VHH binders against DNA N6-methyl methyltransferase (damt-1). Designs and how they scored, part 15

Target 1, 365 residues: DNA N6-methyl methyltransferase (damt-1), of Caenorhabditis elegans (q09956)
Amino acid sequence: MDTEFAILDEEKYYDSVFKELNLKTRSELYEISSKFMPDSQFEAIKRRGISNRKRKIKETSENSNRMEQMALKIKNVGTELKIFKKKSILDNNLKSRKAAETALNVSIPSASASSEQIIEFQKSESLSNLMSNGMINNWVRCSGDKPGIIENSDGTKFYIPPKSTFHVGDVKDIEQYSRAHDLLFDLIIADPPWFSKSVKRKRTYQMDEEVLDCLDIPVILTHDALIAFWITNRIGIEEEMIERFDKWGMEVVATWKLLKITTQGDPVYDFDNQKHKVPFESLMLAKKKDSMRKFELPENFVFASVPMSVHSHKPPLLDLLRHFGIEFTEPLELFARSLLPSTHSVGYEPFLLQSEHVFTRNISL
Key: E = the ipSAE of ESMFold2; O = the ipSAE of OpenDDE; V2 = 0.75 times the mean of E and O plus 0.25 times the DockQ between their complexes.

## First folded at step 5 (VHH; framework vhh_3k1k_2)

Design x2 (from w5 with S104N T105P T111V; at its last look DockQ between E and O 0.84; V2 from the best seeds 0.82)
Fold by ESMFold2, look of step 5:
Structure x2 (fold): chain B 365 residues (1-365), chain A 127 residues (1-127)
Amino acid sequence: as target 1 above (365 residues)
Amino acid sequence: QVQLVESGGALVQPGGSLRLSCAASGFTFSSYYMRWYRQAPGKEREWVAGIRSSGGSTSYEDSVKGRFTISRDDARNTVYLQMNSLKPEDTAVYYCAAKRVYINPSGYTFVSEYDYWGQGTQVTVSS
């Protein structure tokens, strides 16, 4: 393919998934109209009278990095295509940050026990019917061709994509499930809980990464499977992940970059900022060393998206991979925090972002 | 063989109008984002207007907005630029360009790395 880059409108993706329920995402979750910075820095810039920076077009130089050059091209083409908004909202993304807080303020079971049993439903199911002793032990499948609804006793609704199967629990539970159902996966997408100082949780980050080392990825893969692992920008993480792939008998075939942009198409961080933060995340793609499958993937592809304001949420990748001719029938997401159509998903909070705090009635005029 | 052929360039007085055409061949026209660029002598080529393959959405550079209209006829593989209220600053060689842009139902816009260009047509706005 001659594709140089892609731009994702994540809202359109989810709107299409839930069209049959007449739902759309709450647009506030994607209103990222300012570069990421502390409130104090934002107010200082605003007070100086720089309330809307003019778009800067950088000319190519010998020392320009490839990502900065690509970001400029994405901004220019996206603007021509009317994908981006022309104006910034001067609230340091406060509205979207509040929407994210609301989206995360749900109570769902996250305790787990290993299981191989599947509970299926077509259109609707009660959350209480899925629980025992405060846990969702079994795998849950929305088996119809239309999306489904899980309701809590207090009326809270969760919207489940069609043909979606999820398990609340440790990703290691996939091994028992795979054996019990004689099911191998030809695509795995994983977003491991890497250590991050920006996330405050009660669990230790070292413990979260240890579960990845205990998972025997090859035993759940088809011979010609592709795996895709999100990694952070921690120094040394690429080498660490290459060692893990080698232990699994796998080799890297591509490393892609997600460029995180504002609604105006600008990177969420300047490339040369004081804190050395970067506006991108990396996705490492690998296959089994002994696989005869030839993937025609660009090694260094860049795609851009306005991130959902919920931290660490990653955009859907299935149609991006299909664009490059990647064939798969049994996709699996590990460490999932949201659900996809026709996909198995495992994590402690796999349907966290499926609630009515994320979706609302689509009222067309 | 991809080919873009512009026509319609002429000498016109300020305030006048012209219609440019660009006939395209050698590719699936409906999958391409069609654009007009212009270049005055000694200046860099600048984007003027574009029209998307899906949905027919149009976009314009600020200095021509309200004066120029881009349109396309997919059955005839032709893109047009209607230029009204012409100014001397609009004097340039106008180029038709094509770039593959595919928008899938799942919200991805895929953009090709290669542009195809025409040879250009001269527009001169002078008294």
Scores: ipSAE 0.746, ipTM 0.870, lowest interface PAE 0.4, mean pLDDT 85
Fold by OpenDDE, look of step 5:
Structure x2 (fold): chain B 365 residues (1-365), chain A 127 residues (1-127)
Amino acid sequence: as target 1 above (365 residues)
Amino acid sequence: QVQLVESGGALVQPGGSLRLSCAASGFTFSSYYMRWYRQAPGKEREWVAGIRSSGGSTSYEDSVKGRFTISRDDARNTVYLQMNSLKPEDTAVYYCAAKRVYINPSGYTFVSEYDYWGQGTQVTVSS
């Protein structure tokens, strides 16, 4: 396939998933209309006026240059296609940040023990019925072809994609689950909790890279499986991951990049940012070394998306992978913070972004 | 073999009108985003207008908005550029280009690396 890049609309994706419930994703969550910056910096810019300060072309890394060129192409084409908005809102993304705060203001039950049991529901289920002694230890499956609803005791609703299976707990619990159900996964997507000073994740997660060392990924994979790991931009992390893949008997087949953009198609950070924040994240794809399966994947593919104002959230990749002919039947998301259709998800907060605070009623329908 | 052939270029007076055509062959025309570009002497090639395959949505460069209209006939594998109220600044070689753009039902847009290009047609606006 001669695809050079992709532009993802995450909002539209979720709209499509929950259309049968007459739900729409809250657009405010995606109203990223300016670059990410502290309020203090934003105020300073307002006062000084848009100083066209000629960006001192600092010697950007070859990678940064490439990404910058790609960003320009994406912006131009997206603008031509009217994907991007022409006007920006100068509010330092306050609306979207507030929306995110609201979305994150939910209580997610914790797990205390590993369970291999699956509780199935179709239309609706009470969260209390899924809990024992205040804990949710079992796997939960929305078994129907339509989205389901889980309701908390406080009346908060969670919308579950069709055929979604999720577990609240340690990602290591997937090994027991796999064995118990004789289930192997042909696709794994993982966003590990990398230690980053810049990402204030709720303290609930010991951001310990050591978790990856405890995972036996090969035992839960089909022979021809594809795995995709999000990585941080920390120097040396790619090499570390290659070593981990090697330990798992796996080899890298491609390294993709997510370009985070505003609604106007601009990178959310400058590429020469002194604070070492870059507007892209890397996705490493790997297969088993002994697999004869050929993946016709571009080695250095770039895709762009307006990020949700919730930090660390990644766009759904399933349709992207399908575009490149990747067939899968048992996808698994590790370290999940959201749920996907026909997908297994495991993490401490796998249905965090499924609350009613993320959605609104679609009045046009 | 993929071919794009532009026609309709001419010498016209300021305020005049001209209609350009681009006939396409050798590819699935209906699946392509069609564009017009122009290149004036000593200047870089610039995007003028585009029309999508699905729904026929159109877009224009600001300088030609309200004056130019892009349209397509998929049955004839042809894209058109109606140019009204022409100005001397519109003098250029006009090129037709085709890019494969696919939008899936979930809202993901996939864009091909290469464009097909025509040879261009000369438009001259002079008193």
Scores: ipSAE 0.881, ipTM 0.938, lowest interface PAE 0.3, mean pLDDT 91
ESMFold2 (binder alone), look of step 5: mean pLDDT 80; pTM 0.797

Design x3 (from w5 with A98K T111V; at its last look DockQ between E and O 0.30; V2 from the best seeds 0.00; counts 0 for: unsure alone 62.6 < 65)
Fold by OpenDDE, look of step 5:
Structure x3 (fold): chain B 365 residues (1-365), chain A 127 residues (1-127)
Amino acid sequence: as target 1 above (365 residues)
Amino acid sequence: QVQLVESGGALVQPGGSLRLSCAASGFTFSSYYMRWYRQAPGKEREWVAGIRSSGGSTSYEDSVKGRFTISRDDARNTVYLQMNSLKPEDTAVYYCAKKRVYISTSGYTFVSEYDYWGQGTQVTVSS
């Protein structure tokens, strides 16, 4: 495929998933109209005026330069395609941040034990029916072709994608589940909890990179499976992951980059940011070393997306992978915070972003 | 299906003028950035000019600045290249180009490395 880059619209994706429920994603969650910065910094900029301070071209890493060039290209093309908005809102993304706070203000039950049992529902289910002694230990499946609704005791609704299966708990629980149901996965997407001071503050669960060392990924994979791991920009992390892949008998086939952009198509951070924050994240794709399956994937692919104002949320990759001809029937998301159609998801809060606070009624339908 | 048809190419004397046209079909013309390229004998294809969507800006290769003008008529789905003060060095096949873009049902936009091209029109500047 001659695809140079992609621009993902996460909002439209979720709109399409829940169309049958006459729901749309709250647009406020994606109103990223300015670069990410503290309020203090934003105020300072307002006072000083947009000083076109000539960015001292600090010798950015070759990677940063490449990404910067790609960012420019994406912005230009996206603008011409009328994908990006022309005007920015100068509110330091306050609206979107508030929306995120609301979205995250939900109570998700915890799990205390691993279960192999699957509770199935089609249209609606009570969360209380899914719980035992205040815990949700079983796997849950929306078995219908249409989205389903889980309702909490307080009346909060959670919208579940069609054929979604999820488990609240340790990602290691997937091994038992796989064995119990004789199920192997041909696609795994994982966003591990990498150690970061900034992320630690935002996540309700303990970040532990050691969890990766405890996972036996090969035992739950088909022979020709593809795995995709999000990684941090920490120096040396790629090498560490390569070692982990090797331990699993796997080899890297590609490393993709997500460019996080504003609604105007600008990077959410400067590439030369003093705080070493960059506007992109890496996705490492790997296959089994002994697999003869050839993945015709670009080795250094870039795709851009406006991030949800909920930090650490990643865009859905299934359709992106399909575009490149990746066929899968049993996708699995590890460390999930959201649910996808026809996908298994496991994490401590796999349906966090499925609450009614993320969605609104679509009146135009 | 995307179609681009160039016309207007001719033999002209140095210092002469020529207007090229590119008729576009098979896509929402007004939403896309359109470009002219040229390829001289024995040389690589080079970018000449670009025009953004309606209300957008124009850009030119340095060698044609001040001499060439790109414009568009969205009602007629046509992009033009007005060439003035033509030089022998301007002799080439001129091509109209559009980016290859695929939009999925999920709202994902995929952009190709390669453009859609017309068949080109021959411009010859000779005394």
Scores: ipSAE 0.636, ipTM 0.922, lowest interface PAE 0.3, mean pLDDT 89
Fold by ESMFold2, look of step 5:
Structure x3 (fold): chain B 365 residues (1-365), chain A 127 residues (1-127)
Amino acid sequence: as target 1 above (365 residues)
Amino acid sequence: QVQLVESGGALVQPGGSLRLSCAASGFTFSSYYMRWYRQAPGKEREWVAGIRSSGGSTSYEDSVKGRFTISRDDARNTVYLQMNSLKPEDTAVYYCAKKRVYISTSGYTFVSEYDYWGQGTQVTVSS
C-alpha cells in the first residue's frame, strides 16, 4: 500500500540471474527509444519535429486520465532519478526489432506425448539427451545453485536459470505432473497468448485460450495460492476472466497495470479514447474464495518497464510480488517463453528466450 | 500506514554503550534500505549509518566507523544501532528513516509518496 508505483529494469534482472556465467542480456533488445509507429509515420514526424497528433488527442476516458496522470508522474520521477536516457536512437526501434528477429532464430523441439519423468542436470546437458525419437516429452530441471547450459548438436547454447524446471508441451500436462509428483503450486503466473485476427502467428494462441476452459486450475494449487493472469485490451476479456475465476472458485483481489515505456520514460503509445493502441496491459490477481489468506497488496497498482523487443514478452514478476510480501516456494509459469529461477515453466516454447542469441558475454572493465 | 518508532536513547558516560531500536510497520520491511540519522541541538540532521535489504551491506559515516554497528531483524521488522565508545560529540536525537525511493539489487525502483521518519530518541553523552 505504501509503494505508489514501480519502474522495473528487466535487463538488469536477467543480468543478475546469469552473472555467474559471465553473461548479460543483449542490450539492443531493450533499446526502445521511439514510440511504436510505422516507419513512414516516423519519417514524417522526423521532418516536422514533433507530432501534431500529440496536441490533438481525443478526450480521454476516466481510466485513461488516471493512467496518463500516473505516466507523467513516473516520467518526472524517473527523470529526476536519472533512470531514463535523454538521447534517442533515430531508427524507429529498427535495431531492437532486428535484435528480436535474431533472438527468435532458434528451433524448439516438438512436443511428444506427455511424460512425468524429470531429467536433472547441474551445469551442462546435451539437448539430444533430453529427446526421444527426435521429440521432447520429459521435464527438465537445472538442479544446481548456478545457471546451467543446454547445448544443441550444432553448438547452439541455451542458458537455464538455477533451480528452473521446464516442460515443452500443452499447459494441461501440468495436471498429470502435479499428481505424479504430489506437487502443488502456491503461485501461478499465466500469459495466455490471447488471439488477435490481425496477427497471423497468433492462430495457435486461439487454441491455447480454449485450453484454459479445460484446465482444472484449483486442483494444482495450494489452498492459499495466488494466481496472476496477464490479459490484453480486447473488449470483454476482463469479464471473461472474471467468469473463469468464478468457475474455478476464485475471486479477483487486484488488477495491476503494466505501463510500457521508451528508454526516455515516455509511454510507447499516446493515450487515446478512440480505441487506438494503448501503452498498457493488465494483470489480474486472484485467490481461492475459501482461502483465509490476506494478501497485503494494492488493488490497483501501476508499474512501468521498457519492454523487450520480442513480441508479447512480459517482465518477470517474482521480485515485484516479493516486494509486497508475497511469499511463495513453488511458482509456476504457464504459457512460458522464458525461464525464471526456482520456477516451473510450461509451454510449447518455454526456453525460447534462453538462447545464446538473447545473451552476450559480460565483458566489463 | 508507515510507522517508525525509535527507542533505547539514554544518558550515558563517555566510553559507554547504547543499543537503539527502530520498530517498523506498514510496509514490507525486508525490502527496504533503512537508515539512522542524528541531529545535534542547533545543527542540521546528518546521516549516520545505513543497511540495505536482507543480506545487504552496511555503511557508516566516517566519525562512527568501528564504534557503531547497524543491524536488522526482518522477522521482527526492527533495525538496530549498537553504539560503543560513545563520545560527547555523539549527543543528539537519533532518527530512523525509510526513504521514498528504493532501488533493489535486481534494478527495480520502488517509489513511495513520502520519506518517513520516526519521532526520534535522545542520546546524551555527558562531558
Scores: ipSAE 0.594, ipTM 0.855, lowest interface PAE 0.5, mean pLDDT 85
ESMFold2 (binder alone), look of step 5: mean pLDDT 77; pTM 0.765

Design x4 (from w5 with S31D S53G T111V; at its last look DockQ between E and O 0.93; V2 from the best seeds 0.00; counts 0 for: unsure alone 63.3 < 65)
Fold by OpenDDE, look of step 5:
Structure x4 (fold): chain B 365 residues (1-365), chain A 127 residues (1-127)
Amino acid sequence: as target 1 above (365 residues)
Amino acid sequence: QVQLVESGGALVQPGGSLRLSCAASGFTFSDYYMRWYRQAPGKEREWVAGIRGSGGSTSYEDSVKGRFTISRDDARNTVYLQMNSLKPEDTAVYYCAAKRVYISTSGYTFVSEYDYWGQGTQVTVSS
């Protein structure tokens, strides 16, 4: 495939998933109309006017230069295709940030023990029925072809994709689940909790990359499985991951990059600040070393997406992978914060972004 | 073999009109984003207009907005550029280009690396 890059519309994706419920994703969550910056900085810019300060071309790393060029190309083509908006809202993304706060203002039950049991429902289920002693320990499956609804005791609704299976708990619980059900996964997507000073994740969960050292990924994989791990831009992290892959008997086949862009197609951060947040994240794809399966994947593929205003949320990759001919039947998402159709998801908050605060009723229908 | 053949280029007076055509062959025309480019002497090639396959959405460079109209006939595998109110600054070789753009049902847009290009047609606007 001669695909150079992709532009993902996460909002449209979720709209398509929940169309049968007449739901639409709250557009406010994706109204990223300016670069990410503190309010203080934003105010300073407003006062000084758009100072065309000639960006001192600091010697950006070869990687940064490449990404910058790609970003320009994406912006130009996306603009031609009218994918991007022409006008920006000068509110320092306040609307989207507020929307995110609302979306995150939900209570997710915790798990106290691992269970291999699956509770199935089709249309609707009470969260209380899924809980024992205030904990949700079982796996939960929406077994129907249509989205389902889980309702909390306070009346909050959670919308579950069709054929979604999820577990609230430690990602290590997947090993027991796999053994108990004789289930192996042919695709794993993982966004591990990397320690980053910049990511104010609710301290509720030990964000320790050491959790990866406790995982036996090979035992839950099919022979020809593909795994995809999101990594930070920390120096040396790629090498560390390669070592981990090696430990698992796996080898890297590609390293992709997500370019985070505004609704106007601009990077959400400047590339020049090596010391600061960069507007892209890396995805390392790996296969088993002893697998004869050939993945015809571009080695350095770039895809762009407007991020949800909820931090650390990644766009759905399943359709992207399908585009490149990756066939899978048992996808697994580790460290999940959202749910996908026909996908197993495990994490401490796997259905966090499935609450009614993320969605609105589609009135046009 | 993929071919793009431009036609319709001519010498016209300022304020005149001209219609360019680009006939495409060798690929599934409907799946391609079709574009017009122009290159004036001593200048870089610049994008002029584009039209998508599905839905026919059009876009234009600011300098040609309101004067130029891009259209396509998928049955004839042809893209057109109607140029009205021509100016001397519009003098250039005009090129037709095709880029494969696929939009999934999930809202993902996939863009090909390579463009197919025509040989160009000369448009001269002179009194």
Scores: ipSAE 0.840, ipTM 0.932, lowest interface PAE 0.3, mean pLDDT 91
Fold by ESMFold2, look of step 5:
Structure x4 (fold): chain B 365 residues (1-365), chain A 127 residues (1-127)
Amino acid sequence: as target 1 above (365 residues)
Amino acid sequence: QVQLVESGGALVQPGGSLRLSCAASGFTFSDYYMRWYRQAPGKEREWVAGIRGSGGSTSYEDSVKGRFTISRDDARNTVYLQMNSLKPEDTAVYYCAAKRVYISTSGYTFVSEYDYWGQGTQVTVSS
């Protein structure tokens, strides 16, 4: 495989999933035209100009690391291919941040009890019916070949990918579900809510990390499964995850980087040591140590995307993995906040980003 | 086995026209983003124009926009550069290059690591 990098147009992905409902993603959610910075810094830079940044960029290029070199190549090739916009919007991403606030301002129903029951629908259904009148967190399956619509009691609509199964609840519920249905997963993608010293103390973050220590991942996997875990840039987290994989009898086969870019193709943060921020996130891929399955994955790979303006959201990975010849029939997403076609998804807000506030009517379809 | 062979370079007067050709072999031509680069004496090689695979869009460096036209004939595995209104500043060795680019229906654009290069063809514009 000679693929050096990939660039994802995430809007195009979701627009294709929901085309048959005559829907497209609200483009303002992807209008990231400025590097990430506080509003006060943005206004100060606008007042002073940015001329000194060119000298810093040149000095960094002399000492540039592999990620900075890759970022420049992605920018240049993407510009030649007309993937990026030529001009930026001077609003410090305010329009996109407002769109994200609206998209996140929805209520995800939950009940105090959970079941292993699968309740199916094909076209449309009330969420209350699917949740046993709000009493039970069931497993909900959109069983048709076309996307479905569910409606919350407050009238909010959510658009569900075809063949998608979701469960509102603790990720540990997957273990009972797997036993009840005699179902093993050959791909797991997980985006745990990692604890960070820079975040205000929250009880739920501590408990969510400890859930990973209580999950018995191997018992829900096929023998030749691949797992992919998003990690933060916290020092030591890679070593911590290697220890977890080892306890699960698994070994890392690749560590990939998501480069977050503006609509102009520039990294969302400069590779500036004074800011101590990086414009990428890491994805660790692992398999069982005794699996004889051959994964033709590059050990290091970079792909770039303009992120949806929801800071915890990660891009869809299924077709990226398929590009490298990874076949799977039972993908599972843990700690989900959005849904994928033909995928099981578990989290406290697994269909949050399926709300009507993320989509708009496609007038040309 | 992979080969890119440029032809059509010549001496021409300012305001004249030339058509460069690049014949490709050894790969599936329609999968490749085809480009023209040029390198003037003492300068770095610079991108001039590119054309995506079959039915793909074209792009141009600003100084040649409106004067140069890139095109491709997938049946003949050939990319062309029609150069009109030539200026002395266009004097350079022109190189054909190919890079695999695959655009999925799922929004991914996959870009290969290696470029293939031709040997170059000399274009001289002198008065």
Scores: ipSAE 0.769, ipTM 0.885, lowest interface PAE 0.4, mean pLDDT 86
ESMFold2 (binder alone), look of step 5: mean pLDDT 78; pTM 0.778

